# Designs tried in a protein design chat: VH-VL binders against p56860. Part 35

Target 1, 255 residues: p56860
Amino acid sequence: MMTAEVRTPEQGGGPLTTEPRAPRSAPGHADASAPAFGPETDPRDIIRWALAAHPDLLMPSAFNLNGVVLLDLAAQAGYRGEVVFVDTGYHFPETLATRDRLESRYPELTFVTLNAGASPDDGQTPPDLYASDPDACCAARKVDPLQRYLKEQGPSALLNARSRDQASTRADIPFVEEGGARRRVNPLAHWTREQLEAYAAEHDLPVNPLYFDGFLSIGCWPCTRAVKPGEDARAGRWAGKGKTECGLWQGENKL
Key: E = the ipSAE of ESMFold2; O = the ipSAE of OpenDDE; V2 = 0.75 times the mean of E and O plus 0.25 times the DockQ between their complexes.

## First folded at step 14 (VH-VL; framework fv_barzolvolimab)

Design c43 (at its last look DockQ between E and O 0.02; V2 from the best seeds 0.00; counts 0 for: pae E 14.2 > 2, placed apart)
Fold by OpenDDE, look of step 14:
Structure c43 (fold): chain C 255 residues (1-255), chain A 119 residues (1-119), chain B 107 residues (1-107)
Amino acid sequence: as target 1 above (255 residues)
Amino acid sequence: QVQLVQSGAEVKKPGASVKLSCKASGYTFTNYYINWVRQAPGKGLEWIARINPYSGNTWYNEKFKGRATLTADKSTSTAYMQLSSLRSEDTAVYFCARHGKSGWDLDYWGQGTTVTVSS
Amino acid sequence: DIVMTQSPSSLSASVGDRVTITCKASQGISSYVAWYQQKPGKAPKALIYYASSLQSGVPDRFTGSGSGTDFTLTISSLQPEDFADYFCQQYYSYPLTFGGGTKVEIK
């Protein structure tokens, strides 16, 4: 009576290593490499690309000539997002009026003004900080409010009105800047002042009237003067203070 | 947390006016537009108007021009909509809503105010 | 005015079902479309902005897609809390306009 040893097959049920399903990469906003733009590229095409790549795109503006031109081009290109302005408490009335005219002209855009109610006497900064420490003044009244808002909104890119012709320090501004907290798109990088003026005139854009009085770059009234013929457009900004930029585009506080 | 709190229900006669309020909290009131949208019973949503609380700039649906008036009080973070010459067709729930990240999408809404227009 | 034609006006589905709602714009509007959920007696809740961007705190079972004129909201697996009305909105031009709505009911 041969007892057939029924060899129970060891079902080696190897542990199904549920390989952690790689987090489905959020459909990558394919970090689509910026196309090869050139000096002859229509700024509107650059803006269309930027909108497609960055649907959360925001537009900071101080409503200078470049900013006004960019607004019009962006609206034409199909931008319907925020135009972000910082009220420092030291803007010219003409600048604020220009903002209001633009808001009326472009109702499809959302005009956001930060630091509403900003005043030299608001107790947040010394009233004469612009004179004693222009860097600290710009940091507190302009850069920090904008940075806080951008941190809250978290845009993947900014649409900027900077051009190479604005200052010697901007001579090499590319159409697309990489690095930092977010991408920066400069559709007007290669537009000259003459082109900007011609475009603004042709389209009857509401340019700040101070521009025609020689204020080729307009900021806060304590730190802005008209420039003389032949001077750099930004020579009227922080004149005599050894400062050339507000800090938005430099250092750790770079936008 | 962002909140929009609207005023209570209103009952009005035809030809009367109503003024609704929308109090904002949890964010900087002047940084965002307030929109007004209504919904008639069993119907869809209808956009009325928007206001920039900072500038006071307004834009109206042509259908409501001359009857709707938007205002905002920065000191109390409150938006208002007045609707005049009320009709039975104005019976609806009225919502205030904040603009969103991409433009005129509406990310936060009030709880709504019921307006009943009856003879 | 831009007309948003939403379809269907109503549908019945079961928990776990895939649900698709469509909106067609009367003209090209790029991606300036939002989607909302509305429960009875409540305000609309934002779900999607810029056609495909998910609002904060919205479950990933909600997906928006489309550009130009044709837009879709998809719920990949319907949950009990998803029985509600849904609306699309365009915000490309004034006046802002909404779809007619879709009622998602339990089968």
Scores: ipSAE 0.908, ipTM 0.949, lowest interface PAE 0.5, mean pLDDT 93
Fold by ESMFold2, look of step 14:
Structure c43 (fold): chain C 255 residues (1-255), chain A 119 residues (1-119), chain B 107 residues (1-107)
Amino acid sequence: as target 1 above (255 residues)
Amino acid sequence: QVQLVQSGAEVKKPGASVKLSCKASGYTFTNYYINWVRQAPGKGLEWIARINPYSGNTWYNEKFKGRATLTADKSTSTAYMQLSSLRSEDTAVYFCARHGKSGWDLDYWGQGTTVTVSS
Amino acid sequence: DIVMTQSPSSLSASVGDRVTITCKASQGISSYVAWYQQKPGKAPKALIYYASSLQSGVPDRFTGSGSGTDFTLTISSLQPEDFADYFCQQYYSYPLTFGGGTKVEIK
C-alpha cells in the first residue's frame, strides 16, 4: 500500500516528511543505560555513546558559545544529523550571521531553520506582545514551533549544550537527563565558561560577535542588553534566571 | 567542484506526470537542501519546493499542493521531483538548486530540464 | 507570501556605465536577500547573498546593499559580460520568492 503523505506547509515552514515516523521507545527504558560518565570524560565520548544509543538524535541550537562548542565537538564525534534553530523574528542580526558562518564551516551538518523568515510584523503575534506579555510571545514564536517539530520528528534523545556553570538553575544537570518525552544529553555539563572560551579560541570557532561587545548572555533583542561592568552575565536577559555576579554563558535556548 | 546534473528534456500530454532527477556531486549530498524552481518561457522564477535529503523532510509551495512530490536517494546522491496532472501552463524549464551557506539562498543550480506540455 | 518588487524591469546601458537595480520587499526581511545573474538559456548564477556578501569568483564591481525592505544591486562599471537578466530573491520565509527581474541590455 502507498503510505506516503504530502502536506501543505504551515506558518513556521520547517521540514515536513511524506510519511509518519514510527513510535519510539518511552523515556526511561532501561535497555540503553548510559555509562558512568565523570567530570573528566571527553564530551566526544559522550556524543559517540549518544549516537550509538540514539541514531535519531537531534541537536537544537541557538548558536551561543556553548552551542558553537557543542557543534564542533559533535562534528568531530561523527554527528551528521540536523542542527535545529528557531527563527523567532527577534534574533539579533549578529546571531543570524553566526548561524550562517557555522553552516559554512560544517557542511557535513544539516542546518534546519524553523519559522524561516519570521519577523516582528509577520502577523504570528500581535505587534506589542513582546512588550506586554513576553512569555506568551516566546511561547508562540520559539517554544511552540520547536515542540511541534520535535513531536512530528519524535526523536528519542536531544543533544544539548547546557553546562552547570551557566546558571544556578543548572548547577546539578547530569550528563544524561531521563524523563519527559525524550532523553536529554548534556556532553558539556561539567565544562566551565573558561574551558568553553579556551576551546573556541584554540579552534578559531565563529562566536557571536556580540559576545565581544559585552553581551555575555544572548537571546532575542527585546529581552537582551549588554552587561555593565561588574554585573552578572545574565543581567541583560528578560526571561532568564540570573546566576550570581560571575559571568555566565547561556546554553542552547530551545524552550 | 559542486555540480548538479539534471535529467533530459521531457515532452508530455496534459494530465500526465513527469519525474525529474538532479544528481549531486562535489559535496556531501545529505548536508544541503535541494530546491526546485521553474521558469516559464520569457517569465520569472517560481519556487516549487525543497527537500532535506538527510531526513526526507519537505516543504511545498501551496500553489503545487498535491501535484509535486519530492524524494531523495542518499545512495545515489540524487533528488527527484514528480509533478502530476500536468497542464499547458506547466511548460517551463525546471531547475534544482542547492541552498547556500547563508541559509536558504541558492548558491549552485543545475542546468535545467525543459518540460513541454502540449496536446 | 512576501512580494519582491524589482525595478526597473529593463534598462539600456553602455560599457562603463554604473547600473543600479532595486528590490523592495512587502515586509521587513532583515538581510535575507540574494541576487542572481541569468543569461539566455542558462541557469541563474549566484552573485550576492545576505544582501551584501559577494559570492566567490564574482567580480568586486558587483555590490549589494540594504536591509529591512529596500535592497540594491550596483554594477560600478558595466562590462560586456554583464548584459543579462538580474533577479533578487528573498529567503526570509517560505515560500521563497523572486523579484520580477531586470533585463540589462546593451544600448
Scores: ipSAE 0.007, ipTM 0.418, lowest interface PAE 14.2, mean pLDDT 78
ESMFold2 (binder alone), look of step 14: mean pLDDT 91; pTM 0.925

Design c44 (at its last look DockQ between E and O 0.38; V2 from the best seeds 0.69)
Fold by OpenDDE, look of step 18:
Structure c44 (fold): chain C 255 residues (1-255), chain A 119 residues (1-119), chain B 107 residues (1-107)
Amino acid sequence: as target 1 above (255 residues)
Amino acid sequence: QVQLVQSGAEVKKPGASVKLSCKASGYTFTNYYINWVRQAPGKGLEWIARINPYSGNTYYNEKFKGRATLTADKSTSTAYMQLSSLRSEDTAVYFCARHGKSGWDLDYWGQGTTVTVSS
Amino acid sequence: DIVMTQSPSSLSASVGDRVTITCKASQGISSYVAWYQQKPGKAPKALIYYASSLQSGVPDRFTGSGSGTDFTLTISSLQPEDFADYFCQQYNSYPLTFGGGTKVEIK
């Protein structure tokens, strides 16, 4: 009766190569030349200042909660410029539908969708690039199209929907950022998620329905999941991939 | 160079329809709205409607609602305007124009298409 | 609809003259005004956007000014090629509306 010693394979716990967390995008330096805005400053006043200082202001958007709120506030503040969206070919139908609803609601704004014809099979990237190399996928399908357009348009500033409450990496976002290719204005820097939700509800804004299903931050469908209660709003982005940002705010591709 | 090239002159009877074309080149067609503006002989400019070539979203001057229909073909970079129930008052030069950097300013214009409505 | 009252409807000037055209909006429209030049049988050409920004390739003798309700196009020194019709446009609100035009004729 030969007792076959079941050699329990030593699961060599290879060292979790802590892939170096993508360097925390250095918090944008506050522009000291900008007015001293405070937490109680109406975002519309910030937008009005931005419009006066930067008539060529553009608004990139992915039509998340913050983006939808900013869009409404900007329209009220007198913005009539472009809302710039990149169709990666991997957006949720609900995201595209949200864009369409917003375009219908705000005819005074120009909704620009970049990367026309984008689809998983459009040949821009290998079909599985989002899985094998999310950074390369985001670079090709999101960052590059946006950067090309911004280079062409040459805006002196961007109106961004960033807030401190979106992620730990955004905890110190100023109202006005300097450095890089242009100024970045963040009128919603101090608005909480609760404030944003309340505002959206009060004004019956067309928020992406996926938000209510726990998709607190929405990107491409292969790289976005709903978050669990208590998770960071961005925990559902590139989950398990060690990636936290699409690259728009980091490195040489910083907007 | 950005160019908008419009279809040729049209002569129509009252009650007929006309469909005009505007072919865009020199830029990404789907990145810019196309507007339609007309000018009656010796008159000013009148805005008719606009279309987003990407989404197909349209917005019409109330004056033309129900009579004007805008479409866009991405594959040919061509915008179209159909105007139905033509009247003598619709006699005009019709222009297509691209939206500009500031919003709904119009930075590039087609050469215009003359539409004559006569009995 | 926002009415753009343009004045004068016509003017006669000589080469080298300073020419001023005005548009008054029926309500406040911030700086969302554009100016166009149109020659006979041609499409309008964009000159100014956002009240005072010069379109690419437009000579600097063209200047736009104003905000709110009162807007002005100025040609500092009229050139032979500047004899044309000029139009203002508002794009603050829909529908987009134009001024009645100003014909600049040779004196």
Scores: ipSAE 0.923, ipTM 0.958, lowest interface PAE 0.5, mean pLDDT 94
Fold by ESMFold2, look of step 20:
Structure c44 (fold): chain C 255 residues (1-255), chain A 119 residues (1-119), chain B 107 residues (1-107)
Amino acid sequence: as target 1 above (255 residues)
Amino acid sequence: QVQLVQSGAEVKKPGASVKLSCKASGYTFTNYYINWVRQAPGKGLEWIARINPYSGNTYYNEKFKGRATLTADKSTSTAYMQLSSLRSEDTAVYFCARHGKSGWDLDYWGQGTTVTVSS
Amino acid sequence: DIVMTQSPSSLSASVGDRVTITCKASQGISSYVAWYQQKPGKAPKALIYYASSLQSGVPDRFTGSGSGTDFTLTISSLQPEDFADYFCQQYNSYPLTFGGGTKVEIK
């Protein structure tokens, strides 16, 4: 049977929906210079390719399960570059502790914390902006500091921990996204949550302990809750606010 | 303009300690690790250690563990290295350098501090 | 420790000459090699990172190549400002280690 539905072209991949997927399609999902990657491709081979093509490769991370797994795979693949975290002033203490454990465990990596010294009362945003206008809060405390750093550093590619299994808004992300200011590489695009959990357990990775309390996607404490049975991993992010993705993955500020 | 400005020359006796400074400007100090490297007269370069000025996290060359101590002061954008139990073999120019785009490539270097250890 | 064996220890050349300097690592280091230029009494200046990537502001007459254990720095047309010492450095593994240096002198 033929389908009449028109698929939406995008480099971030998505079903035919009204989801916040703004990026325009690149020619295919990878250019001719990238190897043929498939669901069976070892993420370390993708990382090695990305390193060879982009020696200035940079890894943003919020140290969620995906990010911790990617960090270990990258270290094994020979990555020695930056792991960049933005201090919004609203991180859970468990998230900051996870970052510190990762820094100690991976002395071969360079850990960068942007917006250092941030706190809820530092005057960067009005009180309670996270509740009244979470997009503006995120723009000021997360997106803007990271975008300034990326403009200063000028990396030709980013190494991102996104996978298709994380949320409906990520269901069609490719291994390599073209367009925007730089190439984006998603080595874990086809890994399932089960594979990520198995890898983390096998390698005894320092996963944020809130993950084991049902916090499957962890951001700022005012905008994060544990997910309920049957929900997407990201359902606990901005619950009840109508926001589904960080500004880093959509619009003019897309990574 | 990225600059790493180091403290002035030091003359020390064997058994003493020295504390060298490296003041950063022209970039966000807490975003870059600082490495310390030395060069004895007419010799090659020897890596000593590095520090993350944000966290204070350090990693030392085994040859210097127990003698070298790295610290950083975020409020003055200054990294420090203390080297204890000095010997004549520690006579060298000591450089600070920050990490680069690929990791531990060292993209900007201080001008160096000469340390002379003599009786 | 990874030993970086650099050759030659010195060479003489004229302006316009092609110069090649090699470093051999005692074990595989992927492409984690940097190259530095150092003039008398000065700090090293970064030229190349990741074996072949040119640092900002460095002229394209400097070329790095190699992977694994064998690496080269080539200066395609030597200029008067290029007479200096040159060092390789590996940053695959701690401790970071440097080659013994190559002095490039006027013939």
Scores: ipSAE 0.799, ipTM 0.909, lowest interface PAE 1.0, mean pLDDT 86
ESMFold2, look of step 14: ipSAE 0.771; ipTM 0.907
ESMFold2 (binder alone), look of step 14: mean pLDDT 93; pTM 0.937
OpenDDE, look of step 14: ipSAE 0.907; ipTM 0.949
ESMFold2, look of step 18: ipSAE 0.787; ipTM 0.903
ESMFold2 (binder alone), look of step 18: mean pLDDT 93; pTM 0.939
ESMFold2 (binder alone), look of step 20: mean pLDDT 93; pTM 0.943
OpenDDE, look of step 20: ipSAE 0.903; ipTM 0.946
ESMFold2, look of step 21: ipSAE 0.779; ipTM 0.909
ESMFold2 (binder alone), look of step 21: mean pLDDT 93; pTM 0.945
OpenDDE, look of step 21: ipSAE 0.818; ipTM 0.898

Design c45 (at its last look DockQ between E and O 0.01; V2 from the best seeds 0.00; counts 0 for: pae E 10.6 > 2, placed apart)
Fold by OpenDDE, look of step 14:
Structure c45 (fold): chain C 255 residues (1-255), chain A 119 residues (1-119), chain B 107 residues (1-107)
Amino acid sequence: as target 1 above (255 residues)
Amino acid sequence: QVQLVQSGAEVKKPGASVKLSCKASGYTFTNYYINWVRQAPGKGLEWIARINPYSGYTYYNEKFKGRATLTADKSTSTAYMQLSSLRSEDTAVYFCARHGKSGWDLDYWGQGTTVTVSS
Amino acid sequence: DIVMTQSPSSLSASVGDRVTITCKASQGISSYVAWYQQKPGKAPKALIYYASSLQSGVPDRFTGSGSGTDFTLTISSLQPEDFADYFCQQYYSYPLTFGGGTKVEIK
């Protein structure tokens, strides 16, 4: 009756030396001073600078002419981040189609649609809120979703398609805006509408077809109309309602 | 249920004008574009134009610019198409159709209105 | 204008047959294609949108496929009520354009 001593192998569970997670190198002090850009500066160079200084750069877009041009320039400059769009539920089909065409054209970019599938009847807002309180409508359907996403992602900077030629309220837009939650970079600050149109034509960019029908600034269909020759490009936005901006660039909700 | 009900058949002389109606029901009229499409006898479908019933903005096939005029009455949920300077080639069934929720597909159609242009 | 070339213009089939209709776009149009059924004297009925999405209430024997330039509507097993005209449509850009149509007739 030979009692075979089953030597239980002592599994020497060596202490999992939790290698101290190397201290996340302090985000290199992005040399806080933006270069002295000028009207002659290639927007691609501005974007390259922005990418170097802010690797976590994000690009909000509504895919207007400026946005489409910026997207192409950014891709050329080496941008490989997110293009962030908010589906308000009130976009023109043409706008959504433009998004889709751009997504197909730039597979190297990640298109993010916030509130994808939103509709006027989705219960997010009263059906007539755009008429009774356009500020509240924009806040709920556009600003808040974008702000939430940006808060979650925490980018150190945004790449924006704003230009001085878009509206009188934008006449003094710099290449780089400091302050607020993050830096804002405006590579197209000095590009004119003519330059944008020429670039888009030259590069066969998928511009929203409504642009050619006088919709020089395109938002939600209840709050957007075509403008007349000589009229401000944004005069068609919230026409007659005393509203000129959606709230993304002003006040407490500034991006 | 979504329905588009069109006006009755029309017989016109060359050079005349016709105005067709399309009454929408079963949905919020102002939330969807209305299109007009025609079909000549034994031929395919031809898109004419669209209207945003809320804003009244229109987009026309270049072929029909200057002859076709789209309008919409929000109070009655009715879209209209006027076609002027009628020709024999304008003899067709004219349909109104709604844009789909997901794109520029046409998810609901009217029953059609026959327009005959004859001397 | 984008031209949609639809084929065949007509076909004869029997109940239970697999039927295939094709549309070729003159340029790349992604998936912005719709399919419609039309019976004589009736309004067109939407079948497919976005190349492959089935409209509500449409039987699953109808399938759409394709992207870019080549698109197909398939009826897996033809039913008596499926004898009709079928058309494709592109909505990639204005003007909206349609295929020439396919008449599905009983053999």
Scores: ipSAE 0.013, ipTM 0.540, lowest interface PAE 9.3, mean pLDDT 89
Fold by ESMFold2, look of step 14:
Structure c45 (fold): chain C 255 residues (1-255), chain A 119 residues (1-119), chain B 107 residues (1-107)
Amino acid sequence: as target 1 above (255 residues)
Amino acid sequence: QVQLVQSGAEVKKPGASVKLSCKASGYTFTNYYINWVRQAPGKGLEWIARINPYSGYTYYNEKFKGRATLTADKSTSTAYMQLSSLRSEDTAVYFCARHGKSGWDLDYWGQGTTVTVSS
Amino acid sequence: DIVMTQSPSSLSASVGDRVTITCKASQGISSYVAWYQQKPGKAPKALIYYASSLQSGVPDRFTGSGSGTDFTLTISSLQPEDFADYFCQQYYSYPLTFGGGTKVEIK
């Protein structure tokens, strides 16, 4: 039986994240090569490397289970920057409440809400576009605001919560994705849903309560349902629409 | 080369306001927070506030809330701090300093601006 | 606010001496400590971050150590350019707070 061992500052002694960062490089876009990471590499070591290599690192989040676990690990590893959330106007109230709880728990982080104050009736998209063309809806309400922010900020890397266990479309995600406008760092690439759940329970993390009602991947309320027993965790996303991934990771909009 | 160049010395009377500037060069201004720190004569360092120059989001030390106002001008890569209701205790050297979005250690500092508050 | 208690407030040393400066945090802050050098009339210069990582261009005679609440800056074989004030700083959370400083003076 193997369990992750994590110490917090409140438990005393040396926490698992006391190791020094790599030497700080010149500011802005870093060019350091990634170490060879393996399936047993502590995600905090990957985050510490990313922080040293990319002082402009940003962390987008929709506050699903993976994102909440990553946020805690990042804070432990020294992340003190922005957590970037896009308000689509279609988030569940439970998602917005989870954001508020996370903001209260991590005063050392800066929570940035893009497109703040969005609502279904704000005129940003035609009525019910989420049903007729979910790709266009996501483009207008989620992808475009985030891409605008990222273009203006110009980060050399993003810290992402994707894992291979989330969906078949993610089965080959590496720890570090090269190419494009920026690196994408996936410290949780090899963590299973069971490991994420165990970590969140052990650390009493503020997880979206809909997760416990079978919503294993939570997006906008019109495009999200609880998954059925045995389904892929993301099977409830865009059900019946032929869409399996957000445009953030695909095509011209790839982060 | 990263540089933060600050405005010149100021002499003020109690009750007045001062507005200090910090011009950044040698890096992408909007990718780093700008912090303001002061040092009274013969004293230690005291953090005042910081601003994200991209978004304009600010966070203030509670001691200075209501008196300090931070702004940033992206087009000139310049951060500003206004301090109002000046008292003799505000006599200090005021520094701007930056930190990255991934860590809050202050890696580059401006040369400092002396503010003297005397009757 | 996290209080950083730095000691000693001053010390007198000769070139070649080993110098040790300590900081104690009022709560656990992991390794989120930086150290700065400041000469009269000048801005602080960053020496160390994350308790023990040297900033670029800083000589290896400067070492940092510690975690949790107790932190140390050590200068092995003090050089003439090392006579200055030294400050610790926590960056675990805002507000950022500094130790009271240590003046290292020539004997």
Scores: ipSAE 0.006, ipTM 0.517, lowest interface PAE 10.6, mean pLDDT 83
ESMFold2 (binder alone), look of step 14: mean pLDDT 93; pTM 0.941

